# Designs tried in a protein design chat: VH-VL binders against o27280. Part 116

Target 1, 266 residues: o27280
Amino acid sequence: MDSMNVPEVLEIKRIVEESESVKTFIFSWDFRREVRPGQFVMVWDFRDEKPMSVSLIDPVRSEIGISIRRVGEFTDRVHGLSEGDLLGIRGPYGRGFELMGRDILLVGGGIGMAPLAALADEATARGMRVDALVAARTADELLFLDRLEAAGVNISTCTDDGSCGFKGFAHERLLTLEENHDMAAVCGPEPMMFQVMRILDERDVPAQLSLERYMKCAVGICGQCCLDDTGFRVCAEGPVFWSQELSRVREFGRYRRDPAGRRVPW

## First folded at step 3 (VH-VL)

Design p28 (framework fv_bamlanivimab)
Fold by ESMFold2-Fast, scan of step 3:
Structure p28 (fold): chain C 266 residues (1-266), chain A 117 residues (1-117), chain B 107 residues (1-107)
Amino acid sequence: as target 1 above (266 residues)
Amino acid sequence: QVQLVQSGAEVKKPGSSVKVSCKASGGTFSSYTISWVRQAPGQGLEWMGRIIPILGTTNYAQKFQGRVTITADKSTSTAYMELSSLRSEDTAVYYCARDKGYYFDYWGQGTAVTVSS
Amino acid sequence: DIQMTQSPSSLSASVGDRVTITCRASQGISNYLSWYQQKPGKAPKLLIYDASSLQSGVPSRFSGSGSGTDFTLTITSLQPEDFATYYCQQYDSRPFTFGQGTKVEIK
């Protein structure tokens, strides 16, 4: 397991442009190291290292994909790379999603659709019925719609500005969807996930939520990625949590942690 | 289609509080996020904070943290901004604006607040 | 906080001129930038969002470009109603911050 903590230098095999700000970087992967939807890897550009969710898991082609949104210096440098260039990959880390039942609802906001796209592939491969609610600020920021459609997923969209699908937020759209599901998986901005969780709890639908909080280290080093009240560490015990676990955390939906580990309002 | 109508001008003494209202019409109020932006005379625009009425969640600029309170009444489709411990430097026009989380697409007409001894 | 710097602070132009206003962010903000027009005594009006997307109802003579840290608002064939102050705003992260404004005045 020591090998998980040492970056492996991999060649970028293919780059898919998902939107103006998001790219998926595809690498050959040895599946003797199992990767599951909901897990993340540390991406190293030989200067800085950042956690990124795995968005594609393809054991038939022996490939994984990592989707990266351009938000700062590190991601700008990575976005400047070409096929054939090298990146260090360490991991995978974290607890992946668990699948149960026959029917699953995916609720994703922005880049939060990345781990859910990988989950959709696994769920459809298992013969599950998959409904996805894909939310973004505008139509151009809706991610993975073509991939979800190709997988046979039933797609609903919503945008804050009404440029595609329902005009409004994910939780408002969810209130108009009355289908029963055996489980749900949710990933996106924490305030969105909090409201979605509450609705699913009232509908008695067990949900798993993926938290994309700031982390200084991918190994569970004390104090940096801690949840209030429960003491859960996102990098060690997450990033995926069941809604019943998160309902006990007063911090969820109210606060995040900054780089110094201090509580900051959303 | 979307219209934001603000309360009238206020004159306040230093140390007092002011509460400005912003009534929304057109569209669904639950789909709104409302930001407050001020502009001192001859100066630029300064963001103060926001509220998502359906969630009750608020975010404030650090400069105003502890002095500003933003609230919303969903039954009347009205957002409020209360600023306490007023100083002469708080003299400004205060705007509410519909905030989709990205940009401000519709603005109220503004409320002039003058703080003087 | 992300600081937004506009240039020039003011400019003089004639009807029919091409006007260019620039905005620089202190750090990368991708394309999360909007432009507003403000006339004396009025609230700001949204012109451009996502750096280059024209708001519905805004004349096509307005256009925006740029990404990362450097952004430009262009007004082709300036009209009498375009004499106003223009502001850029970043919405990559809170607090949302504005440039200091560029006043476009009659030559």
Scores: ipSAE 0.000, ipTM 0.387, lowest interface PAE 17.6, mean pLDDT 83

Design p29 (framework fv_bamlanivimab)
Fold by ESMFold2-Fast, scan of step 3:
Structure p29 (fold): chain C 266 residues (1-266), chain A 117 residues (1-117), chain B 107 residues (1-107)
Amino acid sequence: as target 1 above (266 residues)
Amino acid sequence: QVQLVQSGAEVKKPGSSVKVSCKASGGTFSSYTISWVRQAPGQGLEWMGRIIPILGTTNYAQKFQGRVTITADKSTSTAYMELSSLRSEDTAVYYCARDKGYYFDYWGQGTAVTVSS
Amino acid sequence: DIQMTQSPSSLSASVGDRVTITCRASQGISNYLSWYQQKPGKAPKLLIYDASSLQSGVPSRFSGSGSGTDFTLTITSLQPEDFATYYCQQYDSWPFTFGQGTKVEIK
């Protein structure tokens, strides 16, 4: 029996600076609580609680890592912490990625590489061939390249400004890459994921996509998530969905919601 | 590359059930979504429901009121549509089609189902 | 349910003619509309998806246009093999619904 209603207070064992704006916080973890790539934890700084994807799963060292991009008040406070400081951790939550077949394509944008880095570790440990397309606005925002290389992953990069690898967007780079994969996993900005999903669908490659905005649904804040806003209801927990599920979500990649719940184009 | 092959024509009595099969070849079956569409003689097309085989998730048109059941067997790359409590109005050609973001890019050849006493 | 109404129900045209078929949705469906061609005794064949995207292998004489509630399929130079019934389909909302069909007879 594991109680999910109370956060465990854990000591920050190590902090890794991944980039100017991203840090990975490493904690000792009791692996009697199973953690899989694609799952997240709730991080509590004793004032606010936010969902964060697990980016490192290391049962040999009994450690997990969470990678956090500095984007607001909560993340600024967490980035100010040091090794030895305390954070509250609840979880894991959500459904993780499912692996199938012998080869996988990972397509990640920015911080979306965090859950995909953990998935790459699992896929390579299972003997799968892993190809990763790592995308960012600039070279300095590409994440986990050294870690992926060390794991034996075949890496392609793309940056909007051409500062590393292909100059252009992830979906433009994808069109120049090998078409044959048993599955794909995608995580990043929603417009990127939508374009990538369309290409993978045309290639008949089954894909799983991780949508950060559905993490709160998985912890029961909004209950079971409705995957489409039409007259019918399909309820499933995120944050990871198969592309066939997301084809039903009309607003995926097309609209976002303002604080009043109104549709706003990307 | 993708081909959908359906089972043969059937004649059924009112009140019975019919189960039509749709075998997929070419492409990756786990990436498929399969819809079923019927067409009564001289009439237009009517969508009945769909399945995402990798998930087992199904959606049905409400007018069939629990009479339709769609299933899939990944080991044989085959989708099935079973329609129960058959009426004469169910006489139609039944099509399976590959559902690609809700438009249908490949269709089976159709299965004629005749319901008569 | 969204009702799809096609106009005309049937038409006769000569080879080389420009043919226009209209499809009207009972509510806004953005560009989530496809067009199918069905020949006697055959399954439907996809021609156009997302209102205006031509399916691979379909001749360029076929084109689609429109958004919201009003949509058009155009055949710019009718060929003998184009005699068929044409259906529009909306996929904005469940259940997916089709127009009643437009039968194109070559004179």
Scores: ipSAE 0.006, ipTM 0.540, lowest interface PAE 9.6, mean pLDDT 85

Design p3 (framework fv_bamlanivimab)
Fold by ESMFold2-Fast, scan of step 3:
Structure p3 (fold): chain C 266 residues (1-266), chain A 117 residues (1-117), chain B 107 residues (1-107)
Amino acid sequence: as target 1 above (266 residues)
Amino acid sequence: QVQLVQSGAEVKKPGSSVKVSCKASGGTFSEYTISWVRQAPGQGLEWMGRIIPILGTTNYAQKFQGRVTITADKSTSTAYMELSSLRSEDTAVYYCARDKGYYFDYWGQGTAVTVSS
Amino acid sequence: DIQMTQSPSSLSASVGDRVTITCRASQGISNYLSWYQQKPGKAPKLLIYDASSLQSGVPSRFSGSGSGTDFTLTITSLQPEDFATYYCQQYDSYPFTFGQGTKVEIK
C-alpha cells in the first residue's frame, strides 16, 4: 500500500455472524502492512467512514477480520452487505496492546471482546497462559466464546441478567477470580473498565485499556479537542492506554459526552 | 523488589546541559511510570515530568517544556532526564521515582547538580 | 496549576505528642493525594496514598484523612525518628504539585 491514508477497496471474503447484532467481516490482507491487536481501521461504505477495531489477524491465511455491531445507519448498511461486496479500508491506526510476562487476564464487555480476541490469539501463540472474563448484558451478547475455547483460553462469563455464568457485572465477577496475573487488557463500556481498573490496581496488576472514543485521536484528527476537564491533554495516543495514564483523566468512568458535547454522568 | 540507582553528582557551567540517569533493578521496568522531581537547596519538591517506558509517552511541567527531555532505554532498564540551557536556579538535587500513575513509592537516591560559573 | 498549601509551615513537638498537619488544594482533587516524609540529605519516603491508605511498612501511628480540598496527616504518638519534613502531593492532574512542606522539630 502506497499510503495508509488512502482507502483500498477490498472484497468481503467471508462474513461470520457472531450474534444477532454482531458480524465479523473478513478480508484478504497484505501483511507487508503489519497489524497489531488493539489497532483499528477506517471502514468506508462509499458514503460514510467509521473506525472499527481489528478482531482477527491471521498472517498464515493472509486475512484480517473486523467485527461490527449494528448500532446505527452506517452499521445497518454494512450489515446488509454480502460476501463478494466491496468496502474501503484504510489503516491500520493507533497504538496496539503490549504483551508482558507469562500470564494475562482479558476482561471484555460486549463488542469490547473483539480487539481482545485478536490479542488472545497473539498471547496464546506466544505461549502465555490466558484467562478471559467475558461479560455481556445477556447470554446471546457474549462474543467469541468458541474462538477463545479453541485457542485454549480459560474462560469465565458473567451476564447482567444471569442467563450465562455469574449473575452480575464484570467487576463483581472479577472479585471472585484469582489474583495472580502479570498483566491485564480491558475493553468494554467505560464504567465497566473504570471499576475493573480499580480492582486490578489494588491487586498491583498493570492493565491496558482500549477506549473506542479515542480512535479518532489516534489518527491525529482530534488534536486540541481531546482536552479534559483537568487541563490534561489526552489526544493522539489511543485507543490503548495504560491504567496509570487513564487515572489522570477525570472524566474516565465518571462522565461521557452527549452529541452536543455536554458532560453527562454514566 | 524495585530499586532505582542514579548517576553521580555534576558541576556544570551556565548555558550547558546535564543528563542524569536512573537505572531500575527488580520488577519489570517497562510496566512502571518514571517521574523526575527536583529540590533546590532549602526548598520544596518540584515535579518536572514523567515517562511511561513501554509507550514512550512523556508529560512535562509547562515550566520546563522546551528545556527538559525525558527518555528511557528498555534494554538497559534506564531512564534519563536531560536539562538544557542551565542557569544558577537549576542548582538542585534531582530525583527519579517510580509511580504507579498516582503516587511515588520508590525513589532514587538523588543526583546533586550544581550550576556555577 | 493546582496549588497545595500546608499548615503549619513548621511546628515544635515532643516525643509522645499527637501531631496534625493539614494540606489544602486550590481546587477539588477527590482523594488523589499522597503524603511523604523527608529527612535531611535523603530522598522522600511515601507514607500515605489515596488520602488515607497506609503504605506497606509504614508504622500505624501515621494516618491520613480528607477528600476534595482539605486533607490531614496525623501522627498519634510522635517518635524520635519522626522529626522530619512532611509533604503532600496531588495527582489529580498534570502538573503534579507538592505542598511547601511542614517541618516537625524537637521542642
Scores: ipSAE 0.006, ipTM 0.419, lowest interface PAE 13.9, mean pLDDT 83

Design p30 (framework fv_bamlanivimab)
Fold by ESMFold2-Fast, scan of step 3:
Structure p30 (fold): chain C 266 residues (1-266), chain A 117 residues (1-117), chain B 107 residues (1-107)
Amino acid sequence: as target 1 above (266 residues)
Amino acid sequence: QVQLVQSGAEVKKPGSSVKVSCKASGGTFSSYTISWVRQAPGQGLEWMGRIIPILGTTNYAQKFQGRVTITADKSTSTAYMELSSLRSEDTAVYYCARDKGYYFDYWGQGTAVTVSS
Amino acid sequence: DIQMTQSPSSLSASVGDRVTITCRASQGISNYLSWYQQKPGKAPKLLIYEASSLQSGVPSRFSGSGSGTDFTLTITSLQPEDFATYYCQQYDSYPFTFGQGTKVEIK
């Protein structure tokens, strides 16, 4: 019996409303099954199962949190649940973030701040200086600002509409920030991550990027994804990849695939 | 600013092994990808393989698979290329280069390896 | 493996000349091509990446063009320090492969 591959039915202990469209579901967790920032779990509502990043890791309280954005049928059903209701949780899966150096930059877009919030907690606990660039379309969609502030994180914000902080996109704001970081971690929409990666690469800052679409490659036994578009193969366990791995993938940030597998520009 | 400094020239017997070092300075070594390229006397350039030090991931040209081993020591910011079962055809200058992702922007000075009986 | 063929293999030129070197890939490589300059006894130096992007610190007289299978390196006004061997390199797929080189000699 492989405990990581069998869903455990857990009671929803607490629900935190992060925004109009985002909720964090908190469960008691047995930390004999280690969880690290950047890893994900499979969430089962007894009908469908979907991968979700872990956004809170609290060994002192023996709790994990999973932040879920309402985007479709599965997430609509989960958002309809209350404290005391049951969900199946399987995992954790995937390669998490690795921390190095003394100074880390976090760049998060929308729900991409969820795994980065867990990473911020770990980085601050390790005594690292943490700078976070939090990006969203509007001020109401900026996530985890109070949590990051409570953790001692140095926060910069940007919104597309200028309703909070810098008016513009994450990569435009990043160009106005200082270049001195030992590493970076990035999570958000793929076009944002691609632009941010290019800037960090020019600054010789090693970056880790979390790609939601590769979470499924890490489920089960194999644990490896081959990122190959035109003959280059980068094989690594997702969802977190180093920028050196992604720089060889022609598809990353440039186009997506339709249901027939055809290239469609972003 | 970025500099790659290689170990000195070597003369080896057929069947032996050679290990060439490449010490990086001037940047964050963990952000590097290091490739090894050789050049036989009067000939062109031939890619041998690469390493991503932060991951330990290596890729080798099939021609050298089984004979080449590329490693990195993050604590000394040094990459190594070891080539075994040396033949006279392995006589060449061996270069390390920083692989920026899709191109080689800084090169070491080269290490001459001569294989003679 | 992708074969890279340069033309010509050698050429003679005078200071001030416009020099053109071509590189052909045996299959499509999009714009994943770099050009290097190598002087006798020295390591190669990057000139151009992604077919047409000039490396910082490289004089503007160097330019690259092309996509797919056919690529060109141009030196608009040859200087004394430009007498060297030039190599193209594809990085579309492993193994990375180089052209045979083009030697630019004094006329």
Scores: ipSAE 0.006, ipTM 0.537, lowest interface PAE 10.2, mean pLDDT 85

Design p31 (framework fv_bamlanivimab)
Fold by ESMFold2-Fast, scan of step 3:
Structure p31 (fold): chain C 266 residues (1-266), chain A 118 residues (1-118), chain B 107 residues (1-107)
Amino acid sequence: as target 1 above (266 residues)
Amino acid sequence: QVQLVQSGAEVKKPGSSVKVSCKASGGTFSSYTISWVRQAPGQGLEWMGRIIPILGTTNYAQKFQGRVTITADKSTSTAYMELSSLRSEDTAVYYCARGYGSYYFDYWGQGTAVTVSS
Amino acid sequence: DIQMTQSPSSLSASVGDRVTITCRASQGISNYLSWYQQKPGKAPKLLIYDASSLQSGVPSRFSGSGSGTDFTLTITSLQPEDFATYYCQQYDSYPFTFGQGTKVEIK
């Protein structure tokens, strides 16, 4: 095994509170091991290891950031940590987003804005025009608005409850946005991503979508990270897929698996 | 330039079904929603339901659930509203209206008069 | 369902008058309210959206205000072409609902 398979114990340099339920943990990073937007790392709290998308990539300051939503036992423990505490980081893993053209649409739901925030930084640094549709259940759950605004991104928001911007879902808001993007990148709940993908396909906008739920293995020899119809392994072939690749996966946006492996509707 | 053109007036018997069409031109059909709103003689406006054409997803008012079916054909830029088990109370002018997302209706069809005669 | 109640149900006014129509929602709808004008035998036409935004091509004598549950449509300097029935509509939640209408008759 090479050094990428061994966790590095890193000190938490800074913690940014993004919302009541989301924190970004910032670490010094040696960029001899390159990391790209859309890639993930394995975060180890010395008990359990979980995959997390990289949300900040800053080679100038030699820093990376990892944004973590509080959803269970592991993330509750990590949220209890302070600056100066230690975490194990392994990776990066997976293929990142590819940028093309001059005009990009980002569509993010909840914590799905984390990898898209890193992508927005790269797209703006390349001189692309960036439009972002940021979706959440409530205004308090909209993420990275200040960071996107500082980067010169054109921001549209929507919330399920109407507390900020458009009242409704991301795909409903997308119907009212202009159709002239060279590409799109999408990350969020699978039902949202499926509906957004269909609209972008109709508009002939090539889209990349990130499937965070399948990031179970840190190495390509692990076969558990498979999609139903195609046998894709997300850790080896994803987590970022083109919409053309996902359109052939019956499971995408329609079903998930329970612990017994049974198909359950979203 | 956006125009919604509806099919012509219908006279139907109780218990039958009616299917009204709404053809969109001068705009991007797939980027908008289509709602159906009816108005009985001398009465106000009543929302029946909507469709997002590119997704095929529909929402119906509970009063019409089970009797109304809204569909769309992207290849002809045409939305349809079919109402079954017609009663005299269904006599109304039926309008299609373009939704700006899940918001307000910015363009309306000319209306289709449906008369249910026993 | 959210009930929309307009007041008055009808009114008569002279050309040049200031006319105010109110609309009350049975529960909070933020600013998700539009106003439509309907002339006899014609389809409704959008006047105001998001409670206070004037639709392109609509004369500036029309204005809307309000949020939450209480909304108003104001017509300054009423014109003969303003003879019509006016409807408010909420789009906060499904089913979308309309007020019963306010008929404006020019004497």
Scores: ipSAE 0.007, ipTM 0.450, lowest interface PAE 12.2, mean pLDDT 83

Design p32 (framework fv_bamlanivimab)
Fold by ESMFold2-Fast, scan of step 3:
Structure p32 (fold): chain C 266 residues (1-266), chain A 118 residues (1-118), chain B 107 residues (1-107)
Amino acid sequence: as target 1 above (266 residues)
Amino acid sequence: QVQLVQSGAEVKKPGSSVKVSCKASGGTFSSYTISWVRQAPGQGLEWMGRIIPILGTTNYAQKFQGRVTITADKSTSTAYMELSSLRSEDTAVYYCARDYGTYAFDIWGQGTAVTVSS
Amino acid sequence: DIQMTQSPSSLSASVGDRVTITCRASQGISNYLSWYQQKPGKAPKLLIYDASSLQSGVPSRFSGSGSGTDFTLTITSLQPEDFATYYCQQYDSYPFTFGQGTKVEIK
């Protein structure tokens, strides 16, 4: 259908300030277009278009939420908008998370908690036990703690500077946590996800990881969406991948590519 | 830029043990894997084993199993390789090397000469 | 264990020559192969990883090719600093294994 590929102009119904640098923009949504946790939309401010993960899925209220971190010119402009202003939305795109078993571990870093917050809602509605490891550089960058707590999620935190919870990185905290999960879902900076994946693989916990790679075209043939070794396109075949799939990609968590295709360290 | 600096040369008696250190600087020590590779005089390279510091997980070549112990101290960013029950055939230069990303060894220590004299 | 065999074990070459070194694995290793350069008294230096990917900072005259069991390292227009011993290494399975080395000598 054309509705997937043509931006629909939607009114910003509500804005939630998640932190100094992150806002969630809430829109009315017609759920005849199904949205699942882990999927993304293209957000168009009538000048530029950028991919954003869906962080709230509420079919009872007929709403979706999109959480956006302020990191550049486009996101600065979007953060300057108010309730009642308009944005173009295309999608959803990508494959979402799959849920299996009775218990799930969520591991999120920074804005990577956005798609995992939507997943936590679905997992708890399904009757799963949910444990979340929420990681950030500092305490004020930890996201969705109140929402996760209200949903009955068991929360562990870590910050690089020790300002909240464990002092250290997500993978260091994970080593001190109980190993008994049927699956895990991971979203955050690629170096964090790579380290977490290695630990979960050692523990025989199947994991799904969501990549925050730069994407220019959600439905196009654009090479920027491609995973180096396997030819997977994040916008078409991702952004959610099983750890088994990513273990075949030697570039994952180690290198990114510049516009000329050359490897650059993280 | 990460640099690996190894401890100095050692002369050991047969039957003793040697412990070589490898200190990392300029990067997060726990984010990569450290391997140990040796080279006997005039011979090629021989992989001995590796450690993933964050996990404590080690893998050893079968030839060295039971004689080699690889450890890491995250607080000092230092990896160690201890080889016991030394024989004259263990005379070699011992290298530590980083595996970061490609499983290939992109950064190497300068080497530690170990001589086992009868 | 996977055995890595290099050919030749040594060769003599002049500056400006094209040098080709081959490496054969005793079983399929996909493209999980790296090439190293070692000069006397020095640690090895990574040149090529994943059979054909050039390590950052390595001159473009070095190239690698191959997959499965047969691999080659090529040096176009050999320079004075290229006289060294070259090793291939597989990382498909433990234990990681190296070829016996190929010594590139003057003349």
Scores: ipSAE 0.007, ipTM 0.406, lowest interface PAE 14.0, mean pLDDT 82

Design p33 (framework fv_bamlanivimab)
Fold by ESMFold2-Fast, scan of step 3:
Structure p33 (fold): chain C 266 residues (1-266), chain A 117 residues (1-117), chain B 107 residues (1-107)
Amino acid sequence: as target 1 above (266 residues)
Amino acid sequence: QVQLVQSGAEVKKPGSSVKVSCKASGGTFSSYTISWVRQAPGQGLEWMGRIIPILGTTNYAQKFQGRVTITADKSTSTAYMELSSLRSEDTAVYYCARELGWYFDLWGQGTAVTVSS
Amino acid sequence: DIQMTQSPSSLSASVGDRVTITCRASQGISNYLSWYQQKPGKAPKLLIYDASSLQSGVPSRFSGSGSGTDFTLTITSLQPEDFATYYCQQYDSYPFTFGQGTKVEIK
C-alpha cells in the first residue's frame, strides 16, 4: 500500500487557534482515501514526523483538520508555520471509533477532545444524541466548546482548578451525570481514561478508548506499539480499543513506554 | 531493504566540476530526505547539504553555498551532488546518507574525489 | 554554527575495558544528537540517536547519555570489532555539524 505510506505534500489552507497551546491545521483532502474519526495521520515537517489524530473530517468542503498541541521541538516548529506553508501527510492509519445505539457519551481531556470532535460531527450527522464531558486543567485549556455547541452537542465541563464548570477531575464529574448512554468514547491522559472506564463498566456502558502512546512507526507492523498481556499493537490494532480489551492490560493507566521501550510510570 | 549505491571514484583538475550520484537500490527515496557529507583524508565528517526529493527543496551549508547543487531524479530514484570550482582542498570521500528524524540511518559506500593537476 | 567538541581525540584501550567518549555542543541542542562508528575505508554506521536511543542491530554494550550541551558515549566491555573512530553529530539546526572524532586504538 504505497499510496497510504507515501507522504502527500499538502498546503496549509487555514489555521484555527483553538487555545494558546493548540492549533488546528486544515488541508484539502481527496476523500477517495477514506478517513474515519479516531484515525491518525503522520505529520512530516521534512525533518521529523509524528502521529496526530484527525480532528475535522469535512467531505462537503473536501477538508481534513489536524489539531496539534505545543509540547516539544517538533510541535513548536509546526506551530511556527503559516497558511500557505507545506506539510507532509501520510495515512490515515489505525482503527477508528465505531458508533452504536442512539445516545452516546464523549469524555475528553485536553487535546483528547480532538478525535472526539470529529466523532461528534459524525454522530450528530447520523441523528444521534451526543453528550460531551470536556475536561482540562484550567478554563483556557478547554477545547472545541464552540464547535461542539454548533453541532448540537450537550456539553458539560470540568476543570481541575475550578476555573470553569465543575471543580474536579473528569471521573468525579462523570459521577454526577446521567447514565442513559448506549456507548461512550473516551480520549485523554491515560490515568483519566482508566478512572472513567471503571465508572462506565459499573454502569454497563460499553466504551471505546483512544490510546495516545509513544510511537515512532506509521507502518502497521511495529513492535514498539505493543501492549502487555494481550499483545495488541496500538498503531496496527488501535489506537481505539473497547474497554473490555483494555481491562485485561496491566500497563493501562499505570505505565507508558519511553523511546527505548522501557516501562515508565505515568 | 534499501541500499544507497554511489558512482565510482573520480580524478578532477582544479577549476572543474564533479557530479556524484547516489541511487536507492531495492526501493525508492521519494519520501526520504537525502544528505551529502564529505570527509577529507584523515579528517572528520562535514555536512554539505540535503534535498527532500518529493518537494525539490534543498538546504546547503553556507560554506558550500553557490558551489554545491543537490538534485534528485524521482524516476530513477537517484540523487546528485555537483560541486563546482574544485580546489585541492575538495579532495575527499563524498557520502550520501538517508535522513530519518534528521540523523543518518543509512549511508552510501562513498565516492572518492581527487583534485589534482 | 553549532560547534561540536569531542574528548579525547584518541585513546588506547584493551578488550574488556569500559570506554567513555565525551561530546560538547557550543549551545543547547536538547537531545538532538547521534553517535556514529567509522572503520577505516568504510562509511559511518549509526549507533545511537536522540542522545540515548540504541539503533536496531547495535550491540547493547553501546549506550548514550546526556542532554543540552554535554553528551557521552559509553562502550561497556570493549570488543575487538569496536576499535574504530567515533563521531557525534548535532541535528538541532542547520548546518548539521559533527565532532572532530575520537579514535579508539588497541593498547
Scores: ipSAE 0.000, ipTM 0.398, lowest interface PAE 17.9, mean pLDDT 83

